# Designs tried in a protein design chat: miniprotein binders against p73408. Part 11

Target 1, 371 residues: p73408
Amino acid sequence: MRQILIAPDSFKGTLSAGEVCQIALDVLAPEFDCVAHPLADGGEGTLEAIANNLDGQWQTVRVQGPLPDQTVDACYLWLPQEETAVIEMARASGLPLVPVGEHNPEIATSYGTGELITHAARRGAKQIQLAIGGSATNDAGLGLLMALGWQFLDSQGQSVGWGGQALGKVAEIIPPVLNAFPQVTVLCDVTNPFYGANGAAQVYAPQKGADPAMVQRLDQGLRHFARVVREFDGFEINFPRAGAAGGMGGGVAWALETKIESGFTAIAKLTQLEQAMAGCDLVITGEGCFDHQSPQGKVVGGVLELAKKINKPAIIVAGQCQLSQTVLPNVLKIFSLVGPDMPLEKALQHPQTALKKRLVQVKQYLIQSQN
Key: E = the ipSAE of ESMFold2; O = the ipSAE of OpenDDE; V2 = 0.75 times the mean of E and O plus 0.25 times the DockQ between their complexes.

## First folded at step 4 (miniprotein)

Design v3
Fold by ESMFold2-Fast, scan of step 4:
Structure v3 (fold): chain B 371 residues (1-371), chain A 80 residues (1-80)
Amino acid sequence: as target 1 above (371 residues)
Amino acid sequence: STIRIWFEGSDPEKFKEALEKIKEWAEKYGAEVEFILEGDKLYILVRGVSPEVREKLAEEAKELAEKFGLEVRFFIREKD
């Protein structure tokens, strides 16, 4: 019997990675020895995929929301065997938590994300995986750092307060005295620098409620903060990835000496994907859309690179695929949910049925190629 | 790797009396040590130390602060 690793991403908007795995197990496990290994890229579905793979424990904490007069109940995942907490900043400081019409990156704070980190550290975390997608903020992680005991003071010696508007006021930085603090790894797939035309404010602040004048003020604040940081300890905060989550990528890299990894790389290491894949004969992976523009940070691309590295054949099941399979040397076949027998509209309306149909074809393909 | 340390005194006279001992202590650990004195605050930047030495330096800085009745803060930085 062949051993098959089922290592998909979610089909965004339709099926979770866990649901994809379950449908594949239902179709393939009667004929093959299958191992489910749901994955994510650090965005939507990350905590769910990890919890499914490692049987994590959910922790709910009341924390500061993105708006100053807002409290939210935010969940993070505790992995006791790994001594690791997995935190999605969007659950405490995310754009979906902001009521319609109240989006404002000048006042939105990441403080609540810092409270989740503090809770995880006090629980005994030795490592924290911090996914920073979906932020409401443009505060360079200042709120998060304030929750950890950092002080940022203005020229009058008073706290600068919260929000992206605080960045331009920083005159003095006072770090906390930290005894034992977990290692933080930031999960980030964007390459934007801290400030400038391709920076945090110019690219992402508009979706967070900024008009053009506010975007300019926020970018100036980020530039000012970068100068203050450089004067403080010589750190150059304006590097690729530093602009992620309104500059939080840069802020925490500077203040907490974080590692920044692609979401896939961090999750693959945490779940021991390479070890799981090495123990199997074949990997089946998939996502809602696959083409040659899937970067290293995307799940399918990462799985295929790893499979190539350790000489494992792969099968792709994708919602839609525009890439020819002949371009990918270790890929045996690509199965698209959308095709002559399954129109796009029907696949979107009944994704579980469409996926099951394609997995039946995968099963038939594997049986016919078996000797 | 680097460590930045600062000491603050609530009593300028007593802080001044501790200052030379703190400087002598810091100098024995770093190949590159910089001192910046501003009133009741002493900033020390130490570069070129191993992680082991840096942790010991931070721990001893706390002990000195407790002994002389000073506040101490530090920031540790490594290139990954």
Scores: ipSAE 0.000, ipTM 0.301, lowest interface PAE 10.5, mean pLDDT 84

Design v4
Fold by ESMFold2-Fast, scan of step 4:
Structure v4 (fold): chain B 371 residues (1-371), chain A 80 residues (1-80)
Amino acid sequence: as target 1 above (371 residues)
Amino acid sequence: STILIYFWGSDPEKFKEALEKIKEWAEKYGAEVEFELEGDKLVIFVEGVSPEVREKLAEEAKELAEKFGLEVEFEIREKD
């Protein structure tokens, strides 16, 4: 009997990775020995995918939101067997939490993300996976670090306060005394440096509400902070990936000695994807739209690369497929939810029905290919 | 009939110019264009376009991304 690993991403806006797995199990499990392994890329749906893959406990904490007068109820995932917390910064410090017209990276703070980390550490986390996509902030993680007990003082010896505007005021750094702090791994798929033309402020601050003048002030703040960090302990904060989440990638790498990994790599490692795949004969993966022209950070791309590495055949189920080039040799077939028998509008309105219909075709393909 | 074009690596000058060029191109074919910011990406929704025009829009978007040092990706998703 074939053993099939079902390892999809979410179909963003329609189906979670867990829902995709459940539909696939319902169709395929009567004929095949199936294992569900829902995945994510470190963005939307990451906590849900991990919770379905591993027995996770949701923790809800009332924390500081991205704006100074805002509080939010933010969830993170606790994995007791792994002694690991998985935190999405966007749930506490994300752009969607900011009301339309109030986006302002000079004042937006990552403090609430630090409160989630503090809560997880007190719960007993030995490892923290921190996904930093979707940030509202350009504060280099200063708020996060302040929540962990770091002090950043201005030339008058007073706290610099919150937001990207605080970076240019830092004159003195006072680290906390931390005993047995968890190992933090940052999930990040961008390569931008801390400051400069391709840095955090120049590239990402405009989408967070910055006009050109504010972008220049924020970039100058990041440059100032980089100099202060170098004077403090010799750390070179301006490296590839340091610009992620308004410089948080750099800030936490410096202060918490974090590792930075791609979202897919970190999730694949946490869930033991390679081990699960090696135990199966075939992998079925998918996402809302498969476009291999820019596969960086994509779940399907990562699954296919891993399957190729260990010589496993793969089938792709995608909402839409934009392949105009030859597929990888280990890909047996690609099934699109949208096609002549399923127009885009119907697939979007009835995604469970569309997916089930295509999985029945996958099932028939697999039965026929055994003969 | 719908194509979503994702750009990221926003610079105020490059970002606005790329969006303006996509709008100009799509309007030439009678298509309607809307855009939204989704995390670190600019998402451009182009509606009412044929498969042949979608390929041309994809080529144009790739050329703009190369010219402006942006990343580009194409996806189908319902507009909201």
Scores: ipSAE 0.000, ipTM 0.095, lowest interface PAE 25.5, mean pLDDT 82

Design v5
Fold by ESMFold2-Fast, scan of step 4:
Structure v5 (fold): chain B 371 residues (1-371), chain A 80 residues (1-80)
Amino acid sequence: as target 1 above (371 residues)
Amino acid sequence: STIRITFEGSDPELFKYALEFIKLWAEKYGAEVEFRLEGDKLEITVRGVSPEVREWLALAAKYLAEKFGLEVTFEIREKD
């Protein structure tokens, strides 16, 4: 009996990675030994995918929201066996938490994300995986660092306060005294530098509510903060990826000596994907992606590259998106949910049915290729 | 509770996909859906959802906005 690893991304907008795995198990497990390994890229569905792989425990903490007068109940995932916390900043400091018409990166703070990190550290985390997608902020992680005990003072010796507007006021930095702080890895898939034409404010602040004048003020604040950091300890904060989450990538790399990894790479390591794949004969991976103009999915791409490295055959089950890269030699077949027998509208209305139909075809393909 | 999701963009064809995804999730959880389309904005109101489903819908709407190049904003009310 062939041993199959089922390692999909979520079919975003329709099915979680865990739901995809369950449907695949229901179809394939009677004839094959199947191992479910739901994945994510560090964006939506990341905590759910990890929890399904590693027996995670949900922790709910009341923290500062992105707006000064807002508090939110934010969840993070605790992995006791791994002594690791997985935190999505968007759950405490994200765009979804800001009411219609109130998006403002000059005042939005990452402080609540810092409170989640503090809670995880007090719980005994030795490692923290921090996913920084979906931020409402352009504060370079200043709020997060303040929650960890960092002080940022203006020229009068007073706290600069919160938000992207605070960056241009920083005159003095006072770090906390920390003992045995966990290793933080930031999950980030953008390459933007801290400031400039391709920097945090110029590229991402508009989606967070900034008009052109505000973008210029925010970029100037980031430039000022970069100068202050350089004067403080010689660190050059304007590196590729430093612009992620309104400069948080740079801020935490500087202050916490974090690693920065792609979301897929960090999740694959945490869940021991390579070891799971090595123990199987075949990998089935997939994504929903009902948009032909989207770039190739990071999860599917990562799984395929890993399968190639360890010489494992792969099957792809995808919604509507075709891989935009050259198909690797060890890809046996690609199954699309959308086709002549399953139009896009029907697949969106009945995603479980559409996926099951294609997995039945996968099953038939595997039976015929073995026999 | 209630969540109101507003998508903004210049391509009305993309609004139909955002709406269908939100309807699909709302139906799964037995929620009521209302929508309004005005020029470059699509406003979707989902009523009768738990806080957990509300959070899920907000994350889903953010994904749809990113996928289709739309802007998205939310308004959350604890009472329906």
Scores: ipSAE 0.000, ipTM 0.115, lowest interface PAE 22.8, mean pLDDT 83

Design v6
Fold by ESMFold2-Fast, scan of step 4:
Structure v6 (fold): chain B 371 residues (1-371), chain A 80 residues (1-80)
Amino acid sequence: as target 1 above (371 residues)
Amino acid sequence: STIRITFEGSDPEWFERALELIEYWAERYGAEVEFRLEGDKLEITVRGVSPRVEEFLAKEAELLAEKFGLEVTFEIREKD
């Protein structure tokens, strides 16, 4: 029997990657040997996708929320066989945790994310995968670092406190005495530098509640902090990706000597996607919206690049396809949920039904092809 | 291991700041800190800290030296 790897992303807003896999199994498994391998790009659904692959254990920790007077119960995923914790910063320091009308990146702190890292280290983690999407913060990871024992002092020798407003006050940096510390890999799919026109504050602070004057203050704070770091140990913090999560990409790369990987690359490596794909005859992948120019690190793009590398054919099932049906490397066919027989509104109202209908067509295609 | 840090400068203003730094290091790192003042030289010996902390101590000492125009020298001994 032909072996098929089902390796989709979520159809954001409608179906989880796990749900997509289950529907595909229901349609295809009677005729084919199917293996489910749900994926993610480091954003929404990442912990769930990994837990479905690796028998993860959920850990719930009460930590500092993004606002100073806020405490939240945040979960992360512990993978005992891998000795790895997977942490989404948004669960402790994310924009959705901030009440409507209270979004303010000058005061929002990443401290709670640092508390999750500390908990994972005490749990015995040797590796931490840190997904930094969805942040409420523009504090360059200062809160996170403070939770790990770093001190940032102003010109009077007092703590600078929390939030993006603290960056411009930093005069002294005092690192902690570190015990055995887990290796941190940051999952990041943006290329923005630490500061400047394409930097953290200018590009992302408005969605976190910043008006134009606040954006300028935050950018100046990031520039000041970059100078202080350079004077401290010679590190150049203004590199591509350093702007992710309000500068956290830069801050943790500097302070924790982290690796930075695309979300897809880190997840594919952690779940052994290449090995799983090598064991199959073809791969079916998909996501809610797909175009052939998707940036490196997007799930479908990453799956297709890997399939090409190991010479495996691929089929794409997309919620809505923005390219004409074209011959892509190793792609046999693209199936869109939206088409003449399935209007967009109907597909959005009944995504499971729309997906089942297209997977039946995938099944018919595969039977007819005899490949 | 042990790190020895020596500051040299004639302006008395930096002495008080250096002593504050020594007190901070002792409290922050639980380190055993000795110091000796001889003329315009302050010799600081820090024991019982990790290599990471020794690197930090050296860096903070350099920052103080730059601020006050001091000469600073370091000696690290790993066999304790």
Scores: ipSAE 0.000, ipTM 0.094, lowest interface PAE 24.3, mean pLDDT 83

## First folded at step 5 (miniprotein)

Design j4a (at its last look DockQ between E and O 0.81; V2 from the best seeds 0.00; counts 0 for: SAP 80.22 > 70)
Fold by OpenDDE base, look of step 5:
Structure j4a (fold): chain B 371 residues (1-371), chain A 82 residues (1-82)
Amino acid sequence: as target 1 above (371 residues)
Amino acid sequence: SDEVEELARAIKYLAKLIKFIARILEKRGDKDAADKLKELAERIRDLAEKFEETGNPEYLKQARELVWEVLELIREVLKELS
């Protein structure tokens, strides 16, 4: 084993995927030829991970923020070779952009995310990867679609306005005559339906500032909008994943006739992870906490399944490991940053040092395995 | 292929526009024309989905024929309004 692919997720709250790669390169070289391949799940750090893998150009655009009176300078990533824009809705319509005490998913709009899409389209994007994590909104993507030229009218023929409050007022839908927009792929890992007990409002609106009465109003709004959409074109918007980002998953999928994909799958394709892995002898992956759920859908799980598919051995380096054994036979060993020699508190305070220490042990293990 | 997906998406969007036109006609009292446009739109959508799944260009040919029927129907309705 000489060529190693380093394909980690972020260690949430401590190290970026890029930082993990750099530390691994510093420790494992020159004894091993290493290729850095930082990954993300379509959540926080997705743009940074992609920018580290591909020749990306940061674009900054002044757009509508989540609140009606708010403007923000939002960044997205332009990939000129792939003619692809990668957009995080959280940069325009995200929860962190809302001031403390002003969280209101009845008012919050996704309009600024639509402006980013429009900007990317004008720049010549053929593809748009839209990460929809961390939203402040429960507007079913209404604002986003309005920015793309969709009109939503009330019973009086007036615009319904913005926010989750608008959903229950929609009586008429007017599509744009020309839809020259690039293919938008929505990146989402949640399976929530559009409305109901497991729907967007009931599950996610509370964390966006909704009280129980507001949650009920928002869910009724989603139900109403779903009916109007069904009457418009027969589309059933109450499907798994439609509830993502306050119903944006469903709204965008309906209006733009797109599919919702997992963040990992989309990023792995975009960054050519399989090809990179095929060129290596070993893959090292990892995340902040490797648990029983890690194999089933996160970055590490995706990497391990891919490694298994193409018969590559894998090593896991985790911040914390709750598993003594992996179900995956191609996993050689798991290394945890936390151990008898590294208490959790110390690892959290000095994550770089903790990672370096474990990577030295990985290096030793690999050298011993070659002999 | 990306091309198949793009074209299928475009045809599905066209089906939405046809349904939108149908609703306008319905509001005007042209129920028969509206119902026919809705039918044609659904058939066009189904063909787009089959094309997306199979990549078989025959579904595009069939969709094109239905689009011609839509255009003829719209032309007839417009003549009655003039």
Scores: ipSAE 0.403, ipTM 0.780, lowest interface PAE 1.2, mean pLDDT 91
Fold by ESMFold2, look of step 5:
Order: structure tokens, then sequence, then C-alpha cells
Structure j4a (fold): chain B 371 residues (1-371), chain A 82 residues (1-82)
């Protein structure tokens, strides 16, 4: 058992996925040759996990923020070897950028995210991985599309403007000529459709500041826009995942003729997780999970599923995990940071120490299993 | 493959542009040309989807032939305008 893949999620609130990997590398040497493969699921830590796996260049661009009179400095990751940019829309159009008390999806725009895409295209990107979690918007990506050169006009021939309020005004769509546009993949794990009872407005607009009356207006705007799209080119925009990020999933998929993929799947493909795992004898994965009621996360679940598929044994190291190893046949052992010798409070205050302690135990377990 | 999907996407977007041009022609009173462009765009999109699904280059060749028909039709319309 000579090569071990260290493929964790972040231990949210305590250690990044990269820090978990580094601690594992330090503890398991020299007896084991470890390969770091930090992961994420398209949410918090995604750009950082990818930057740890691939040589990338951070790009900072001053763009339109979510509010019409707001500019922000937003970062994305440029991967020149892969000819790929990884963009988190929340850095330009995210809810955290909106001041307390000013949340309003009827006015919030995705225009700045479109500006990041334009910048990446000029940089030479052939591929864009667009993570759309944490948005402030309910504009179906209209702002993004306008930054890419799309025009959306009302019945008077005037621009419909920005925000969710604009959706119901659309009467005419004028697409740009996109002769060098990169392939955009939308990273999304939300399955909500574009509109309706389980749609973008009904489920997510309240979190973005919408009162009940605004929710109804936003949902009706999305329904109207869906009709206009159907009339324009026959595209059915009300499909699963289309409602993500205030309709961004549907709007981008329609306008740019592109796909929506799960965040973990896209990141695993970009970083070549299966190939890395195939070259190892064992996989160590893990997550914080300090709430003893938390189910297994998407990264750990995805790593374990892949390890089972290609017949690789796995070890789980988690903050607090209640899964039986007999339920997961390729899992050799589960180590919890929290235990009788490491109470929850101590583990949260000294997470590096807690993790090192358990990884020493993992090392001992592995050495003894080969005698 | 990624290349098949990338090409198919580009062709589907081209079909979207052709439908937009057809709407312009319809509003100008060129209904016969607009209807033909709409029909060609739908066929181009269908071929792009078959190319994406199968990887069969014959569908790409057929789509290219229809794009040529689109260009010829647009050229004829532009001559009539001048």
Amino acid sequence: as target 1 above (371 residues)
Amino acid sequence: SDEVEELARAIKYLAKLIKFIARILEKRGDKDAADKLKELAERIRDLAEKFEETGNPEYLKQARELVWEVLELIREVLKELS
C-alpha cells in the first residue's frame, strides 16, 4: 500500500481542503507516498480547491455589482494550460455583496458576471466553468447576457433594463454574433425548475429579500420570459435545474446552448480525479461535519462512489461521522476528530491538532494492516 | 466527445441567429423568405442535435449544406433591397 490519494472537502469553518491535504502529507510521510487532491462541490472553496490542483492565475476585474450603482472588484481563476476559466458568480453578483437592508431581486443584476465571462474570453478561455451559487439576482441571467451583447427590448423598442422587474417587459430579443465565445458549463446542484411552485422565485427569492407580492411578480416575469423564449426559437426553458440562481441556469443554457452539470462532477472531471484515483492504492477523504446530525456531504459521497466503482479502498476522516463501515463495503475504517480523547469544543478550537492526531492513528492502522 | 459537443453548440447557436434573421424579414414583409429561413434553421438545429448524439459527421455535412442555402437566400434578399 504505497500510494495514497488525499481527496477531502474543506472542514468548513476550520480547515480548507488544501490545509487538510498538507497535514495529511506531513503526517503520513515517509512511510506512504501521498498525492494531494483537494476538492469542492461548486460552492464555498471551489476556486481555492481548483487552484491547489492546477496551476492557475487569479484575475481581478472591476465589474458591475448586483446593485445598479455599485462596482466591485471580482476575482476568477484562469487556468492557461487547460484554457479554462473558473468563475463564481457570487463574487460579482452575489448576495453577500448587497448591503444589509438593500436586498432586492427585482433590481439586482447579473451584469458583472457577464463582464467576468467577457474578460475570460479575451484572456483566451476556451472553456468556462461557471459556479452560480449564492446569487442576489432573479433576472434569469438577463444582465449576464446583456454584458455579452444580447439586447432585450420592450414593446416600445427600449431596453427592458436590469433586474427581475425586467423579465415581464421583454417583447423582442436580439442575439449577438458570438464568433469566439467559449464553452460555458453551469455548475449547479439545485434541481428547481424555472418557474412555478418549486421554481426560482417561489423557493429562493424570499432569501434574496422578496416579500410575497414580489415573489408573485418575479414568478410571473419568469413565466412571461419563458413564453418569449419559446416563441423565439422553440426552447423549453422550464426544465430541472433551470431555476438555479434566479433562473440563471435556464437563461444561460438557452442563450449559450450549453449544459448544466453538478458541481462535484465538473470539478472531478476538470481535476481528473478518476485518473488520480486509479493510480493509487487507497483513498483518504473527509469533511468537517462537526454537527453529529449532518449527513455525508457531496464531495465525500462522490469520492466514495468513484472509489467503489474502480475498486479502491477508502478511509474517511471527518469531524464527526456516524456511518458504519459495514454499510460502505470499500471503506476500511472511519476516523472521527471528535471522540473521548478529543471533545467537540477542543476539536473546533484546535482543528489542526485534532486532525493530526487522527491521521497518526490512520498511519498506525495502515502500517499494522500490512504486517 | 468535447469537440463534438463544442461544434454542435456552435451550429445550434447559428440556427438561433438564422431564426432571428427570419423574424426581421417577416416584419419587413418578406414572408416567403422568412418562412424558408425558419424551416432551414429548424433543420439545421435538428442535424446539430443528431451530430451531438451520434458523432456521425454526415449530419455535420448536411448542416453545412443547409447553411449554404441560408447564405444564398440572404444574398438574394439583399440584392432585392438594393
Scores: ipSAE 0.628, ipTM 0.878, lowest interface PAE 1.3, mean pLDDT 89
ESMFold2 (binder alone), look of step 5: mean pLDDT 87; pTM 0.865

Design j4b (at its last look DockQ between E and O 0.06; V2 from the best seeds 0.00; counts 0 for: pae O 3.9 > 1.5, SAP 80.211 > 70, placed apart)
Fold by ESMFold2, look of step 5:
Structure j4b (fold): chain B 371 residues (1-371), chain A 82 residues (1-82)
Amino acid sequence: as target 1 above (371 residues)
Amino acid sequence: SDEVELLARAIKYLAKLIKFIARILERRGDKDAADKLKELAERIRDLAEKFEETGNPEYLKQARELVWEVLELIREVLKELS
């Protein structure tokens, strides 16, 4: 019996990675032994993909929201067998939690994300995978660190408060003395440094509500904070990826002595993708990519790279893809949801039907290849 | 391995705390003790990084010996204050 690993990303805006897997199981299972392995890259759908892959327990915690007078009920995923918590920053400190017209990275805080980390640690987590996409903040993780017991004081010995406005006020840093925190890994593929022309404020603060004057103030605050960190223990915080999530990448890496890792790499390790793929004869992967002419996501690319490494054939199912299999040497065939028999608008309106149609064609292809 | 990385991280954080203590001593005028603590913290951090890179427990053993030196220095400072 031919064993097939179904290892997709979500089809963004239409189908979750879990839904893609379920449709594939429903279509292929009578004739093929299929294993669902939904994936994500640390962004949209990360907790759901992991929850569909591993035995996880959702934890709901009332925490500080991004606005100072706001509380939210935020969820994270507890994986007791792995002694790991997976936390999406956006559920506590994300831009979607801020009402339209109230976006302000100078006041938005990451404190609630720190509260999720504290809760996970008390739950028994040894490891935390922290996905930082979709943040409302530009505070370099100051809020998060304050929730973990760090103090940031101004020249008068008073707390600098929350938000990006606080960065320029920091004169003194007091680390917590007793710190039994788990290992935190920041999941990010954004390469921006902490400050400067390509830094957190210049590139990302506008979409979080900053006008040009605010962008300049935020960038100057990040520069000041970097200087204070250098005086504190010599650490150069302005490195690639440090600017992710308004400086969260740099702040957490510095304060907690942790690494920033590719989201796909961390999730693939956590879910043991290589072991699962080694036990299969074929892998089917895919992504929506309705706004691209070829799959370019970290999930599809990472799955194909791994499949090549361990000599496993692959099939790609994508929203749109016009590359031939000869460009991708371990790819047997590529199926696009959009085609002459399924125009783009119809595929977007009926994504489950479009996917089922292509998976039936995948099944027919696989049955015929047995002869 | 994950265990090597976790332990190396913990030792590097300890070095950060030692540097914080050194700053406190420097502000109090204990500059000789502060300078020694800063030097020991840098050596501890360097050993933790070598341990993380290689997994070689000799680096961990050396770091532990330096932490003992830090504790003795702090004890001597505290004794003079009592």
Scores: ipSAE 0.591, ipTM 0.864, lowest interface PAE 1.5, mean pLDDT 89
Fold by OpenDDE base, look of step 5:
Structure j4b (fold): chain B 371 residues (1-371), chain A 82 residues (1-82)
Amino acid sequence: as target 1 above (371 residues)
Amino acid sequence: SDEVELLARAIKYLAKLIKFIARILERRGDKDAADKLKELAERIRDLAEKFEETGNPEYLKQARELVWEVLELIREVLKELS
């Protein structure tokens, strides 16, 4: 084993995927030829992970924020070779952009995300990867679609306005005259339907500032909008994943005729993870907490499944490991940052040091395995 | 012209309607007709989009030809259902 692919997720709250890669390179080189391949799940750090893998250009655009009176400087990533823009809706319409005490999914709009899409299209984007995690909104993507030239009118022929409050007022839908948009792929890992007990409002609106009464109003709005869409073109918007980002998954999938893909799968394709892994002898992956759900989900699980598919051995480096044994036969060993020699508190305070220490042990293990 | 843009928009609406009819046919078990309608609808949409991007009226001409094909197919299906 001489070539190692380093393909971690972020260690949430401590280290970025890029930082993990750099530390691994510093420890494992020159004895091993290492290739850094930081990954993300379409959530936080997605743009940074992609920017580290591909020749990306950061674009900053002043757009509408989540609240009507807000403007934000939002960044997205332009990939000129791939003619692809990678957009995180959270940069324009995200929960962290809403001031404390002003969280209101009846008012919050996705309009600024639509402005980012418009800007990317004008830059010549043929493809848009739209990450929809961390939304402040429950507007079914109405704001986004309005920024793209869609009109949603009430029974009086007036615009319904912005936010989740607008959903229940929609009586007429007018698509844009010119709809030459790039192909949008929505990145989402949630399976929630558009409305109902497991729908966007019932599950996610509370964390966005909705009280129980507001949740009911928002769910009724989603139900109403779903009916109007069905009457408009027969589309059934109440499908798995449609509830993502307060119904944006459904709204964008309907209006732009897009597919919803897992964040990992899309990023792995975009960054050519399989090709990179095929060129290596071993893959090192990891995340902040490796548990019973990790093998089935997100970045680490995806990397391990891919490694298994192409018969590559894997090593896991986790911040914390709750598993003594892996279910995957191609996993050589799991290393936890936390251990008898590194208490949790110390690892959290000094994550770089903790990772470095564990990677030294990985290096020793690899050297011993070659002999 | 505004009229040409409206026509392109109308063609896109028609493509959506065709897809809706295709869904009805699928529910009735007519898979072949449904698949053909979906294919034609996508082609019509793509041509309309190409027109919007380029302004080349040839794309609208091609879209119009496909619209006629769809209407004939729909007519045949409706005759069978009557």
Scores: ipSAE 0.023, ipTM 0.487, lowest interface PAE 3.9, mean pLDDT 89
ESMFold2 (binder alone), look of step 5: mean pLDDT 87; pTM 0.864

